# Designs tried in a protein design chat: VHH binders against NAD-dependent protein deacetylase sir-2.4 (sir-2.4). Part 5

Target 1, 292 residues: NAD-dependent protein deacetylase sir-2.4 (sir-2.4), of Caenorhabditis elegans (q95q89)
Amino acid sequence: MTSVYESLLSDYPDKGVIGKPEIRDTETEIIEKLRTLYNHFVQAKQTGKPIFVLIGAGVSTGSKLPDFRGKQGVWTLQAEGKHAEGVDFQVARPGVSHKSILALHKAGYIKTIITQNVDGLDRKVGIPVEDLIEVHGNLFLEVCQSCFSEYVREEIVMSVGLCPTGRNCEGNKRTGRSCRGKLRDATLDWDTEISLNHLDRIRKAWKQTSHLLCIGTSLEIIPMGSLPLDAKSKGIKTTTINYQETAHEKIVETAIHADVKLILYSLCNALGVNVDLGDDLPDEVPIPLKIS

## First folded at step 4 (VHH; framework vhh_7qbe_3)

Design g5 (from e11 with L98Y)
Fold by ESMFold2-Fast, scan of step 4:
Order: C-alpha cells, then structure tokens, then sequence
Structure g5 (fold): chain B 292 residues (1-292), chain A 122 residues (1-122)
C-alpha cells in the first residue's frame, strides 16, 4: 500500500495542492479534445518526432492503487487524519492504461516515457528501460553502488533515499572478479536529487519530440510538474489527462478531464493500435472518433 | 515563459563583499551564474542543483563565492567575498527546467537574465 511508502518518506511540508474537485468533461467535449490529441499522434508518426510522455499516479488507479492528491488520495486523507486504502504494491499489476501506453510505444507513437510512480508497473508492463525514466525510482529495485546492476525484488525494498540495504552485489566485474559492491534502494526521498543521467535523457528527448502528453498527474511536484512550462517556451504543445485541474492547465493546449484508461484505450482504437489486454477487460468501451 | 531578473550589482572596493540575487518567474531545476568581463567571452562562475545538495564553482572563485537558492521564493543567490578587480563583469543568471551532467556549460541553460553589473575598484 501507498501508506507504507508514505511512512518511509521523511516529513516534508510542501506536498503541493491537494483535494481539488474532480471535473468531468462531457462526451462531446472528450471527442473534440481526443480528436486534437489524435492529430498530434498522427503528426508525430509522420514526422518521426514521437510523443513525449509524463506519467503520474492516476495511471495506476486502474491497478487499485490510490493516487496522492485526489479526494481519496494518500496526502489528502493524511491531512484529514486518515489512511488511504488500496491493494499492496506486491499485488498490483499493470492495467489497461499501462498496456495502452506500451502499445503506443511499440507502434512508434511514443518514445521517451517519464514515470513519477514508484510502483514499478511501467517497468513490469514491458516498457523498455532504455526509453523509461523512473524519475522517483522503483520500490522493487535495489541497485549496486559500484557496478549499477539492478536487482528486481518480489517485495518492496523497505527504505528510500538511496540508502544501503545491507545486501551485497552478487555480480562480477569486467575483469571477472566478484563485484563486492553494496546494494542501495532505488527510491527518492523528498530531498533526494534526481539522477543527472535521467535529467540528461529528458533534455535529449526534447530535441526529438513534437508534443508533450501528461497523464494522470496534478503537476504539483517539481521539477517534473514544470515540463509544460518548458514545452511552451520551446513551441511544443501539451495535452493533459486528469480529473483534477493541474498546476499549469491555463497554458496547456488541451486539458482532458476524463478517466485515463478510457482516453488511452480510445486513442489506441482510433489509431488502429492493438492493445494486448490479456485477462483485463475495460469497464468502458472505446469512444469512436468519426474522421474522414 | 520563464523570466529571470538579476539584482544586487554595483560598485565595491577590492576586498569587499556583494550579494547578487536572481528571481525566476516560475520553477527552475538547474541554476547558475555566469559573467562577462570587458572584451572577454561569457564564462562560468557557479551552479547549483535544485535541492542545493550539489554545487560547482570555477577555480577562480572557489573559497570566495558561495552559491545558494531559496526554492520557496524562486530565488538564486551569489555571495561574493574578497572581491578582486578581475571579478569586474556583467553577471548573468541562467536557468533550466532540467539538470545536466556538469551544470557548467552555457549551452546547457535555455533561459538567461539580462545581467547585473559588478565593478570592483582597486
């Protein structure tokens, strides 16, 4: 549960704006906004400048994990002296939203994906690590401090802040000798610096992108919440998909207030992109786009 | 769009101190100070990461200048001590929404202020 993650974090007073009301676009509004987004995806494919994606906690609500700032979010309930309910992180599995993002990536519409989520679901669904930036880390990862080998765990690592876990690396150095490095957690605390490697990859992605898509994020946490500001300065337009008003809604081209799963699955359907749902069934059917 | 406004420049005697400030109109991840002296190219002075946990200084200013930031105010500071005539320059604030591997190259910053002039008299 997210309450376990919250308990591992240091005490930090500025969590951004919490508890904003949900806005729900009408079907007509959704269709018009989705048409605009669809056109950006078509253009991205035609020009070879893929969509740049930022993922927040709203993508994982379909996996029965609470978000942080919604009405039933972790920080919102904490402010009321309550605890959020959801499945354990170990039980959560990628949902329709994760599978739709993977399908769009495989089809060449999306390239670089930044996830703010520590649940590991973007990695678990199969997004290639070379295109995935887990900017706040992953609760299931330990990393060797010496060789940078990653260890995927079955249960969450019970620390944050890039702290030693007490385990040792079992890998070999380039010379064939044992590594002997110490393992650390891979999850950021509030005051932990984002990896310079991740920031460099983000900067590189801007040179080859046509559009920014922010999915299921309130944009309240810096620096990632400021991506739409940088996009605007570079002449790159942003679309957001979120029930709550985001921190930068007034400057984005299109703000879609609807279920993330519905919008992503409808977009895949409109683009002719097959989504491998396995045993998952969407609660809603795709919204048809009538285009010439 | 991000706007940066520098302040605190002026005339100061050699051996004196001066504090520069730079206020951003919004969020910035990486911030730094550069300067351009008469007839010289723009050169790196100091840079700072978002949390303030990582700082970088040009060798010419190490031990004399201190870079710091107040994220609640979107403000970057440069405390300049033991000023020398060679420190005379227009000082520029630079910012980016993302960090980078060295924080020291001018080409890595997309946003720049208009500068504030510092004159050190002997």
Amino acid sequence: as target 1 above (292 residues)
Amino acid sequence: QLQLVESGGGLVQAGGSLRLSCTASGFTYAMGWFRQGPGKEREFVASISWSGGSTYYADSVKGRFTISRDNAKNTLYLQMNSLKSEDTAVYYCAADYYGFSEYTSPSEYDYWGKGTRVTVSS
Scores: ipSAE 0.046, ipTM 0.521, lowest interface PAE 7.0, mean pLDDT 83

Design g50 (from e11 with Y29F)
Fold by ESMFold2-Fast, scan of step 4:
Structure g50 (fold): chain B 292 residues (1-292), chain A 122 residues (1-122)
Amino acid sequence: as target 1 above (292 residues)
Amino acid sequence: QLQLVESGGGLVQAGGSLRLSCTASGFTFAMGWFRQGPGKEREFVASISWSGGSTYYADSVKGRFTISRDNAKNTLYLQMNSLKSEDTAVYYCAADYLGFSEYTSPSEYDYWGKGTRVTVSS
C-alpha cells in the first residue's frame, strides 16, 4: 500500500494529469509494435549500445502495489476522496516485470535503468546498483551523510526529504574505516532536487545507448517524464509501454498500450532470454506472444 | 527539439526595471539567463532549479535581479531592478533537461533562445 508513502510527502496540489482512459491495443497491434521493439533490442546488443530504461509505477502493479495515475491509482482515488488498495511495501516482492528486466540486463540488452519507484523492488530483484538509478529514492534505504555508506532496511524508513533518521553510521562500508556520520532517508519529497551524481550518470548513459524504453510511467512527473524530449534532441527514439496515453506519446516512435508484464515477458521469450521466475505462480505468468 | 523564446526586452532608463520572460516548448529541469554586451563574451546572469529551491546569481546582479519560474506555463522570468548602463546586453535564456542550477558556463547548456535586447539609457 502506498498510503504510508503518500502520508510522508508534503502537500503538493500539482500531481500531473490523473485518471486518463485506458487504451488497449489489439493483439495484432501489439505484435507489430513489439516486433519494432524486438529489432531495437537486437541492434542494441549487436552495436554495444544497450537499451536505456525508465521505470514507473506500472512495473510494480504485478507486485500488488497500486500505480499513481491510473483509474485505480493513488492520486486518482485521492481526488475522489478514496484510498487505493494493495499490499504493504514490506510484503511486496518483485514480479514478472522486474524479473524480465533483470534477465534482459543480465543478457546485455539493457544497461542503465532509472526507476521512479520508491518501493525498492528494482534493487530487491537484483539489478546491480552501479546500473540502477533510484532517482526518487528508496523507502528501505538510509544513507550516511558523511561517507555515503548505504543501509538497506527490512522496514520502511519513516521519513522523506533526505532528513536525519536518528541513526548513526556503523563504519565506512567501502573502506572499512570508522565513521560516526548521521544517517538520512534516501527518498525525495516533491520539491527535493535530484542527486547531481544521478544526473551525471544519466548524461553518461545517453552517450552509450541506442534506444529509450519507458515502462509503466505516465511521464507526468518532472524531470524524468521529460526524458523522451531529451532523447529526441539526441536523435534517440523512444518506446513507451503504458495503458494510459503518456504526456509525450505524439513524439515517441512506438507507444504500446498493453500489460507491461506481457510485453516484457514476450520480449524475453522472443530474444531467447531465460527469466528466473522463482516464487511466481504459474497463473501469474503471461503466455508470451509469438513475434519472431 | 526544445525551443526557448525570450520576450520583455526594450529600452529603459537607468534606475528603471524590466521583466524578461522565456517560454520553453517543453519542460526543463534547470534554467538560466546569460547576457552578451557589446564587444564582450556571453556571461552568466542567474540560474534556477526546477523546484525554485536553488537560485544562483552573478555577483554583478545580486540584490538587483530576481530569477523565478512558473512550471505550469513552462516559463522562466528575470525581474531586473535598479538597471545600470552596464546591464545593456542581449539576454539569452538557456536550458538543459538535466542541467544543474550551479552551472555558470555557457558550454554546460545545450538549449538556447535567440535572445532579447535590453538597452539601458543614461
Scores: ipSAE 0.013, ipTM 0.406, lowest interface PAE 8.5, mean pLDDT 84

Design g51 (from e11 with Y29W)
Fold by ESMFold2-Fast, scan of step 4:
Structure g51 (fold): chain B 292 residues (1-292), chain A 122 residues (1-122)
Amino acid sequence: as target 1 above (292 residues)
Amino acid sequence: QLQLVESGGGLVQAGGSLRLSCTASGFTWAMGWFRQGPGKEREFVASISWSGGSTYYADSVKGRFTISRDNAKNTLYLQMNSLKSEDTAVYYCAADYLGFSEYTSPSEYDYWGKGTRVTVSS
């Protein structure tokens, strides 16, 4: 049940703006904006300043998980007294969007990836953990409070807020003695502070980029939603890919209103980057870019 | 590029109060105040997170100084009470680190103002 996550969270009134109308760019608009994004990717690799990526729930809609603030999103439907439809988190698998992001990372265009999603799909697709920041945590993850060893589970951990799960660490200390530390969930509640380790990693990577790509996020939740504001002040260009108007639409350099998987897969094809789709097929043929 | 402009410095008598302001030309993450007294190195005074929910103070100013921010105005404040001669310094506004903890190093900040002078007379 996708609604399980919402039931674990504490009651919090400020969920940001929800239910904005969808905007759909024409094919001509998409091609022009995608050409701009393509040029930024080429420049990023040439200058050694990789693209910095921020992921929101729109990346996982292709995995049959609902987003939060879209027309059929979790918070949008909750405000209407309704329940969002989707698959169980345990059966969700990485889709074309996740696989495209992984391919761009492997090809050296992308380095640091922040995901706001708790579904664990960015980790499951194979993005290296040293380059992945699960800033709101991961529903499948338990962490030892003493040694910080991570335990990836097959079923979701049924708590949030960095609370003890009742399980014990199975690892050994440096001396070879059993750790015996208590395990906690790794998923943030509304009032949980972001990890200092994550903030340090973000700060260091942020100084090494010239382009921010925000994928499938409304940018409504601080601090991550405010990255485009900081980018603007530092001469870092921002591209957003989202059907709804984001919180910072008017200050970003390029706002693409189109299907996330279409844009990412088309970008990979334009860059000559192979995407391992396995059994997945894209819904549409990649948009051709005429490179002049 | 982000610009920080401090104001509110001046001459004040020991035991008096002064309020410093720092206006940013745009959005800032965490912000802080540093000072440099005559013949001394630049030292940490206070810092505040982007939400205003976390504040940190140097031991020398705890209980006397209060840091606050107004994000709608992109403005940082330092309310200085019970001023001492030892508080005489140029006060610098600093911006943009993603920390929530006791980050007191100048190297953690990306942007700096030119400073505002505070002189506390005995």
Scores: ipSAE 0.033, ipTM 0.468, lowest interface PAE 6.7, mean pLDDT 83

Design g52 (from e11 with G26R)
Fold by ESMFold2-Fast, scan of step 4:
Structure g52 (fold): chain B 292 residues (1-292), chain A 122 residues (1-122)
Amino acid sequence: as target 1 above (292 residues)
Amino acid sequence: QLQLVESGGGLVQAGGSLRLSCTASRFTYAMGWFRQGPGKEREFVASISWSGGSTYYADSVKGRFTISRDNAKNTLYLQMNSLKSEDTAVYYCAADYLGFSEYTSPSEYDYWGKGTRVTVSS
């Protein structure tokens, strides 16, 4: 099921470092690091330089999708001859982490969000497409090669690598004019270059931030995994939230080893930001931060 | 702390060849070459994407110059053939961790080498 995406990808031997042990910060360590992150969020809003967010597969584990490089991740289990368990991509729904990120965006703390996930959940939760960069694409998306009209599908598009799907455009959705261009998938293979439009949007937004927040990503995949290196060079501070040690742990300002849902929901609570959970209950109770 | 170091410049006769190299201290996404002649502004020469799959050239150098990269060595190359006196300039390597190979303006690159001088005699 989750292996459907894996089966569409070309054979690529270097998937980055996999299967690192999980690190679990103590409650005291979490509170201290969360207070530091809280202060950065407050400062970001005060200075008008919103937090720049990079999302990896760890954000979607609360939606019952496996990550890729964790202990029970897709690549980790593949290397052991095993299969990762999870729900079908078509039935996966945004979780507390997605909803918390949306709430922080709506409250003006976060602006540009890059997601490395192809599950479409960051779009589905309601993050505005003008602020969302699906840098590796979206399994549910076809795009016209001629007019760039987007077609959101209910089923996974069964190809990757920006390949023609065999379908034709039904008209330019922006202008309403006829278009009979070829549709392609929107999902990158290992050797597919990132969209020039996405790179341009990233570079422009990068100049408007003082803080990079990397959520649920091992930082193993270039070029997004190299953002903390550029941040360090430009005086942009980096916080990571991940159970596994990331590729750039030694150079980031704050590395939080805890459940992504716990940290994001607790941060929202501390900032007084309401999270619309709908019918969902969080797995975690917010950590009470004593501000005064 | 991304540093770029150019080498390979020198004096060459018109019609000759030179190969410039630029070594980056870390991997970069896209890289490019720019040049600045006496009394002129810095102008675009060539750029290359991270994979080497996309290359862009100024019209004045198309067919004569070839840009390439070796990612294992973090090194960018510019092979310059059929050199003309108009190619006389200081050549600069430009990069960023998030380079964009269609960027032709110097202001779009954040990291620069100190330059290597190329003089083409008639």
Scores: ipSAE 0.055, ipTM 0.528, lowest interface PAE 6.7, mean pLDDT 84

Design g53 (from e11 with A30T)
Fold by ESMFold2-Fast, scan of step 4:
Structure g53 (fold): chain B 292 residues (1-292), chain A 122 residues (1-122)
Amino acid sequence: as target 1 above (292 residues)
Amino acid sequence: QLQLVESGGGLVQAGGSLRLSCTASGFTYTMGWFRQGPGKEREFVASISWSGGSTYYADSVKGRFTISRDNAKNTLYLQMNSLKSEDTAVYYCAADYLGFSEYTSPSEYDYWGKGTRVTVSS
């Protein structure tokens, strides 16, 4: 089963570099790199400058959604005349990776989270909207064009590009006042500009950040893919977690080539952070770290 | 480190034209032109978004100047027509990885070139 999102997007030839080979760090390499990341998390809490997080499609592969540029990714397979396997966005549920990120946020290690994913899972897992920047939007949201009230839907909105959906505002939810506005989708197309509000929130987050963590993203899509360059110019170090080599791997401090959920769950375990997994079981046990 | 290099400045007669260029060492999202005359503060001239879909101009240059970009070359342009003595200044290229085209204050831009001098004679 393939995602319907690609069918809603306009035609766009430059989708970034796709289909890079997977690199797999050894357990010894993972432990060494994870110790470095652990130290950044400890320092972030001690200094009151939390970790700034950028999320890509690799965070949602544990939710049975395909990524876009990995070996079995949507754009990679499309270039081969094939279709990616996965569940529909409507049936996907937050996985171990989402729950681990939420736990790290609740524990005060992470504050501002940018997600490039339109699957709505970062919001659905319970990350507070004041700390979550859905930079490419959310397929489950409609927004009133007049009062900006948000409507979270159970079904995906079948348009992108901030286009009218044909539905009307049901009244301003904040004030309870009548509104005559029309609703639009909340998902960007390839040519849609990023919200000024989102860009301002990102700029402000840099002032309170000790480290940038890029999780499950190839860093191919601009401007978010350029965050490691911005971090370097500000003296802030970056860690990436991705099986494929990212666009900016040569300038980052630490590049971890391993499963996203393994690294995040192992980090939570090392920090003594409890992750509420509900009925979910991780495929792998946490990597034990002997701290200090 | 992002570097911006301006070129195309020079001496031109009033009513003439000049084209300024600014080449970035890498990707930029929002780019703009600012200028500073002798003894004056740095002022906004024009800005452009990455797609070129959004452009902003100072009232003093609207209809005379055109901002454009070539993303394949990481290059920003300013076509200056109907030049006036008041346009005499050092012109600075400014860029931001995450900026928006509506930013008209110099303090909103993180990266700057060294400037190129434009002198308009009568």
Scores: ipSAE 0.102, ipTM 0.554, lowest interface PAE 5.9, mean pLDDT 84

Design g54 (from e11 with A30V)
Fold by ESMFold2-Fast, scan of step 4:
Structure g54 (fold): chain B 292 residues (1-292), chain A 122 residues (1-122)
Amino acid sequence: as target 1 above (292 residues)
Amino acid sequence: QLQLVESGGGLVQAGGSLRLSCTASGFTYVMGWFRQGPGKEREFVASISWSGGSTYYADSVKGRFTISRDNAKNTLYLQMNSLKSEDTAVYYCAADYLGFSEYTSPSEYDYWGKGTRVTVSS
């Protein structure tokens, strides 16, 4: 349950705006906005400036995990004295949205992907770690404090805030070197600072893009939620895909209020990008685009 | 567009103190101070992360200058103590939305103020 994650976090009252009403664009509005997004993707590949992606909890709702600030979100229901329903993090698997993002990355349209999600699904779907920035961490990771070796676990690490887990680093098994460092969780608490390594990687990639795509995020949490502000000042265009109005809706170039899965899968279809769904069948069909 | 406005510069005797302020028109994740003395490139003075948990200082100012910020006011401060004639410079406020407090180079900051002049007399 997502309630496990919320129980690990410090008591922090300022969780941003929660429970905003959902906006649903008409089919005509979706087609027009999706055509605009398609054109930006084509331009990104032609100019060698790949789309820069920011992911929030709305990407994982297709994996039967609740979001945090939607009407049935974790923080929204907590404010009402209720608990959000969803599958356990350990049983969640990548959905059509994750698979579509991976396909767009493999096809060269997307390069750097920042995920604010701690569910580990962006890593599990197979996005290369050199292009994936888990900016709030990953509930399934432990990291050695001394050598920075990562340990991927099958169960949730039961702490947040970069705290010692009680386990020790096993060192480099190939060389027989014993590190003897202490392992810590890899998940940020409310007051934990983002890794300097992550910030550096983000800044370098930010200089190589002309388009920011914010997917399933309310943009309520800094500093990532403030990327559209920096984009505006630098001539980088922003598209958002979210049912709720985002924190920076007034300054973004295109705001799509529709199902994340529908928009991403439709975009892949329009671009001729094959999405490997395995045995999964999408419960929605792609919106056809006629672009000339 | 983000704007930075510095204040607090002036003339001070060697051994004296000054407090510089810089107000940002909006959110910033990292803020820093740089200075440019006569005939020199802009050099790093100090930087601070949004939480105040990470601070960096140039070796020449360690123990004399203190950087701090008030996020409610979007304001950065530099408390300068035990001022020396070599501290004479135009002091520039710099900021970034994302932060990179390990870097102390001017080229890593995207937003800059116009500067405030500090003159330390013997």
Scores: ipSAE 0.241, ipTM 0.636, lowest interface PAE 4.5, mean pLDDT 84

Design g55 (from e11 with T28K)
Fold by ESMFold2-Fast, scan of step 4:
Structure g55 (fold): chain B 292 residues (1-292), chain A 122 residues (1-122)
Amino acid sequence: as target 1 above (292 residues)
Amino acid sequence: QLQLVESGGGLVQAGGSLRLSCTASGFKYAMGWFRQGPGKEREFVASISWSGGSTYYADSVKGRFTISRDNAKNTLYLQMNSLKSEDTAVYYCAADYLGFSEYTSPSEYDYWGKGTRVTVSS
């Protein structure tokens, strides 16, 4: 249940626009938009300028976690005095969407991935940490305040805002003495600043980027929701995949209103990229895309 | 659409104080002050993160100028103390979409006000 995470956050009224209606593109519209996205992926590979990816809560709905601003989202239902349904974070597992993104990364189409999700699923699926920016943190991480060693836990850390957890670092200093640093949570509260390291990595990613892809995000939360505006200022085109109208839809090149899993899996199929699904079966059959 | 409007400029004597304000609407932004003196390019003065937790200053103004913000009023402030004739410039408010308050180059900022003139006379 996401109720644990929402209960840890400070009281903050500006959660962006919630509860917008869903838009569903026709199959013909999806095919045309997917062809445009496919061409960007092919160009990215050929030019050595990979796709820059922003992930929101819609990527994790296939893992039975609720989103935040959809009709059954956490903030939408909270505004109605209700509670969102879903599995707890410890039970959630990477889905077809996460596995498809990993496959596209392994194949060299995608490099830098920003995730706004705190569920840890993008890390758990196997995206390399050097290419993954968990910009709002990860509920399963503790970080040493002295040596910056990361500890991935099986259970969520029960605090946000970079607060001490009461545990001590288990590592040793270069001198061979125990570190004895204090551990803190790694998850941002509403007013917590994004780390300078993450900001630097985002700025560097723009220099080697041909296209921005925003997946399963309403783009309502700043600063990450403003990435399409930054892209536009740099002459870079954006594609969004989301059922709800995003905050910046009118300025993006292509807005795809369809299931995230369907689009990502269909894109992998069209590119000839193998997705390791393990025991998972995709809910949808890939959309056939005729390529010259 | 984000609109930035500077105010508080004017004529002040050397050694005096002046407070500039910039009103901004919309979302969370890192914000900064830049200035352009006669015959010069725009140069960095100070910047502040949305939360106010991080501030950066040009060496020429450290200890004399203080940047602050009131998010409830969507207002950025620059308190200028111990003003010198070399502080004479048009002062511009700027905002960055991604909130990168550590950037000191004008090219890193996406939104700009039209400026407010500060003249320091001896």
Scores: ipSAE 0.012, ipTM 0.397, lowest interface PAE 8.9, mean pLDDT 82

Design g56 (from e11 with W50Y)
Fold by ESMFold2-Fast, scan of step 4:
Structure g56 (fold): chain B 292 residues (1-292), chain A 122 residues (1-122)
Amino acid sequence: as target 1 above (292 residues)
Amino acid sequence: QLQLVESGGGLVQAGGSLRLSCTASGFTYAMGWFRQGPGKEREFVASISYSGGSTYYADSVKGRFTISRDNAKNTLYLQMNSLKSEDTAVYYCAADYLGFSEYTSPSEYDYWGKGTRVTVSS
């Protein structure tokens, strides 16, 4: 359950707007909006300026993890004195949404992916770390404070806020040289600042970007929630995929109110991109698009 | 389009104090103060993280200047004490939608005010 992560976070009153009503686009509306998104993906690949992606908790609902601000979200239910239902982080596996994003990345449509999720599923599905920015961290990671070598654990690290874990580095993984630095958790608390390295990677990504796609995020938490404002200032258009109205609905080009996995899987199908689902069955059939 | 407006500049005698303000038309994340003295390049003065938990100062102003912010008012402040003739400059507010308080180069900020003039008499 996400309750463990909740218990590790410091007390913070401003969790953004919660519990907004769900909007459900009709199939006709979805097809129209998906066609617009499809055209951006085609242009991104043709121009060599890939789609820049921001991921929120709605991408992981297909992995049986609750989101935070949806109708059954962690903060929404907490405000009602209830607890969100879901599996433990150690049990959660990448779903159709994660696998679709990976397939779009492998096919060259997407390059830089920012995930706000601490569940580690974007890394576990196989997105290359050089293209993945785990901006709020990863509950399964420890990092050496001295050489920045990363240690992927099988169980969650039981602290947040970049605190020492009590373990020592076993050597610099990049250089192979000795290092006995202290390991820390890799997960941000509410008051932890985003790393300079992550901010630099985001700035560099903008220079190679044709379009911003925000998936399964309410855009309520800064600074990541403000990416559509940054995009607009740079002349870059944004698409959002979320059942709830986002904080920036009025300034985005296209707001798709539909199931994240349906839209991503349909987009892959329309682009002729194969998604390796393994033994998983898709919950929905792809929406057909007429390709010109 | 983000607009930054500085105020509080003026003439002050050496040893005096002055408080500069910078109001943003909207959300900002990283904020800082830079200055440009006569015949000099634009140089770093101070920067502050969004939370206010981290601040950075140029060595020339440490112990004399204090940077602070009020996010509810979209306003950045610079309290300048024990002013010296060398502090005479046009002071510029700088901001970014993302950033870190360690940003000390002008090239690291996307948005700038037009400046407010500070003259320190001997």
Scores: ipSAE 0.176, ipTM 0.583, lowest interface PAE 4.7, mean pLDDT 85

Design g58 (from e11 with W50R)
Fold by ESMFold2-Fast, scan of step 4:
Structure g58 (fold): chain B 292 residues (1-292), chain A 122 residues (1-122)
Amino acid sequence: as target 1 above (292 residues)
Amino acid sequence: QLQLVESGGGLVQAGGSLRLSCTASGFTYAMGWFRQGPGKEREFVASISRSGGSTYYADSVKGRFTISRDNAKNTLYLQMNSLKSEDTAVYYCAADYLGFSEYTSPSEYDYWGKGTRVTVSS
């Protein structure tokens, strides 16, 4: 369960704003905002400036994992002395939202995807690692401290904060060289700094976009939550998709208050993008909204 | 848009002390001080992580300058002691929404103040 991850984190009182009321846009409001988003996607592909994506916990709610700051979120319920309900990370699987994001990436509309989620679902759905930045890490990853080889595990790694796990490197798989380095977890604690490699990749990709799409994130965690501020300063437009008001909603160009999977699947349908849903889907496929 | 305002520059005699301040209009991640002397490129002075737990200094200022920050006031400080004529420069505050304290190149920072002038005489 999510309780495993939260139990591994250090005690940290300032978790950002939690428990904001949900806003639900009318169908008419959704369709108009979705037309605006559709036009941005078409323009992004035409100009060779792909949409830059930031993912939060709201993308994984279709996978039966709770978010953190929603009304039934992990931090919200913890503040009330309660426990969030959901499946174990090890049984969670990619939902309609993950598969829609993958389809948009494959179709060339989006390229760089930052995920704040530690659930590993963005990697599991098949987003190429060269375009995926797991900025807070991945509970299923161990990394060699010496050669930086990654090990994807079947079970979650039971530590956070880039600490030794007790396992040893099996040799650098890229070079075939013997390595005696120790493995560490790949998941950030509250006070762990984001890796320089991730920051460099983000900065390079950021210069190649004209549009930031923030999906299922409250934008309460720094520094990623501050991307809309930087976007505004640089003439990059921002769209958010979230039921709750985000930390920077008043400065973003379009704020859509609707179900993440409905918006993403409707967008794919409008763009003529086929979403490979497979046959092991944890959530229900929404009926796409028509924007024509 | 993030605005940075430096203050505290002035004329000081060699061996003296000066404290520079930089106030940000909002949240910043890593922050740094750079300086540009006459006929020189902008060079690194010091940087500090968001928590203040990591600090980095140019070799020329180690042991004489101290970087610190007050996150409640969105303010960065540079305490300069044992000032030398070689410290004469315009001092610039640098910040980013997405910065890292190991960044020692001007190109790593997107937001800059207009600078505050420090002149060390005799």
Scores: ipSAE 0.229, ipTM 0.611, lowest interface PAE 3.9, mean pLDDT 86

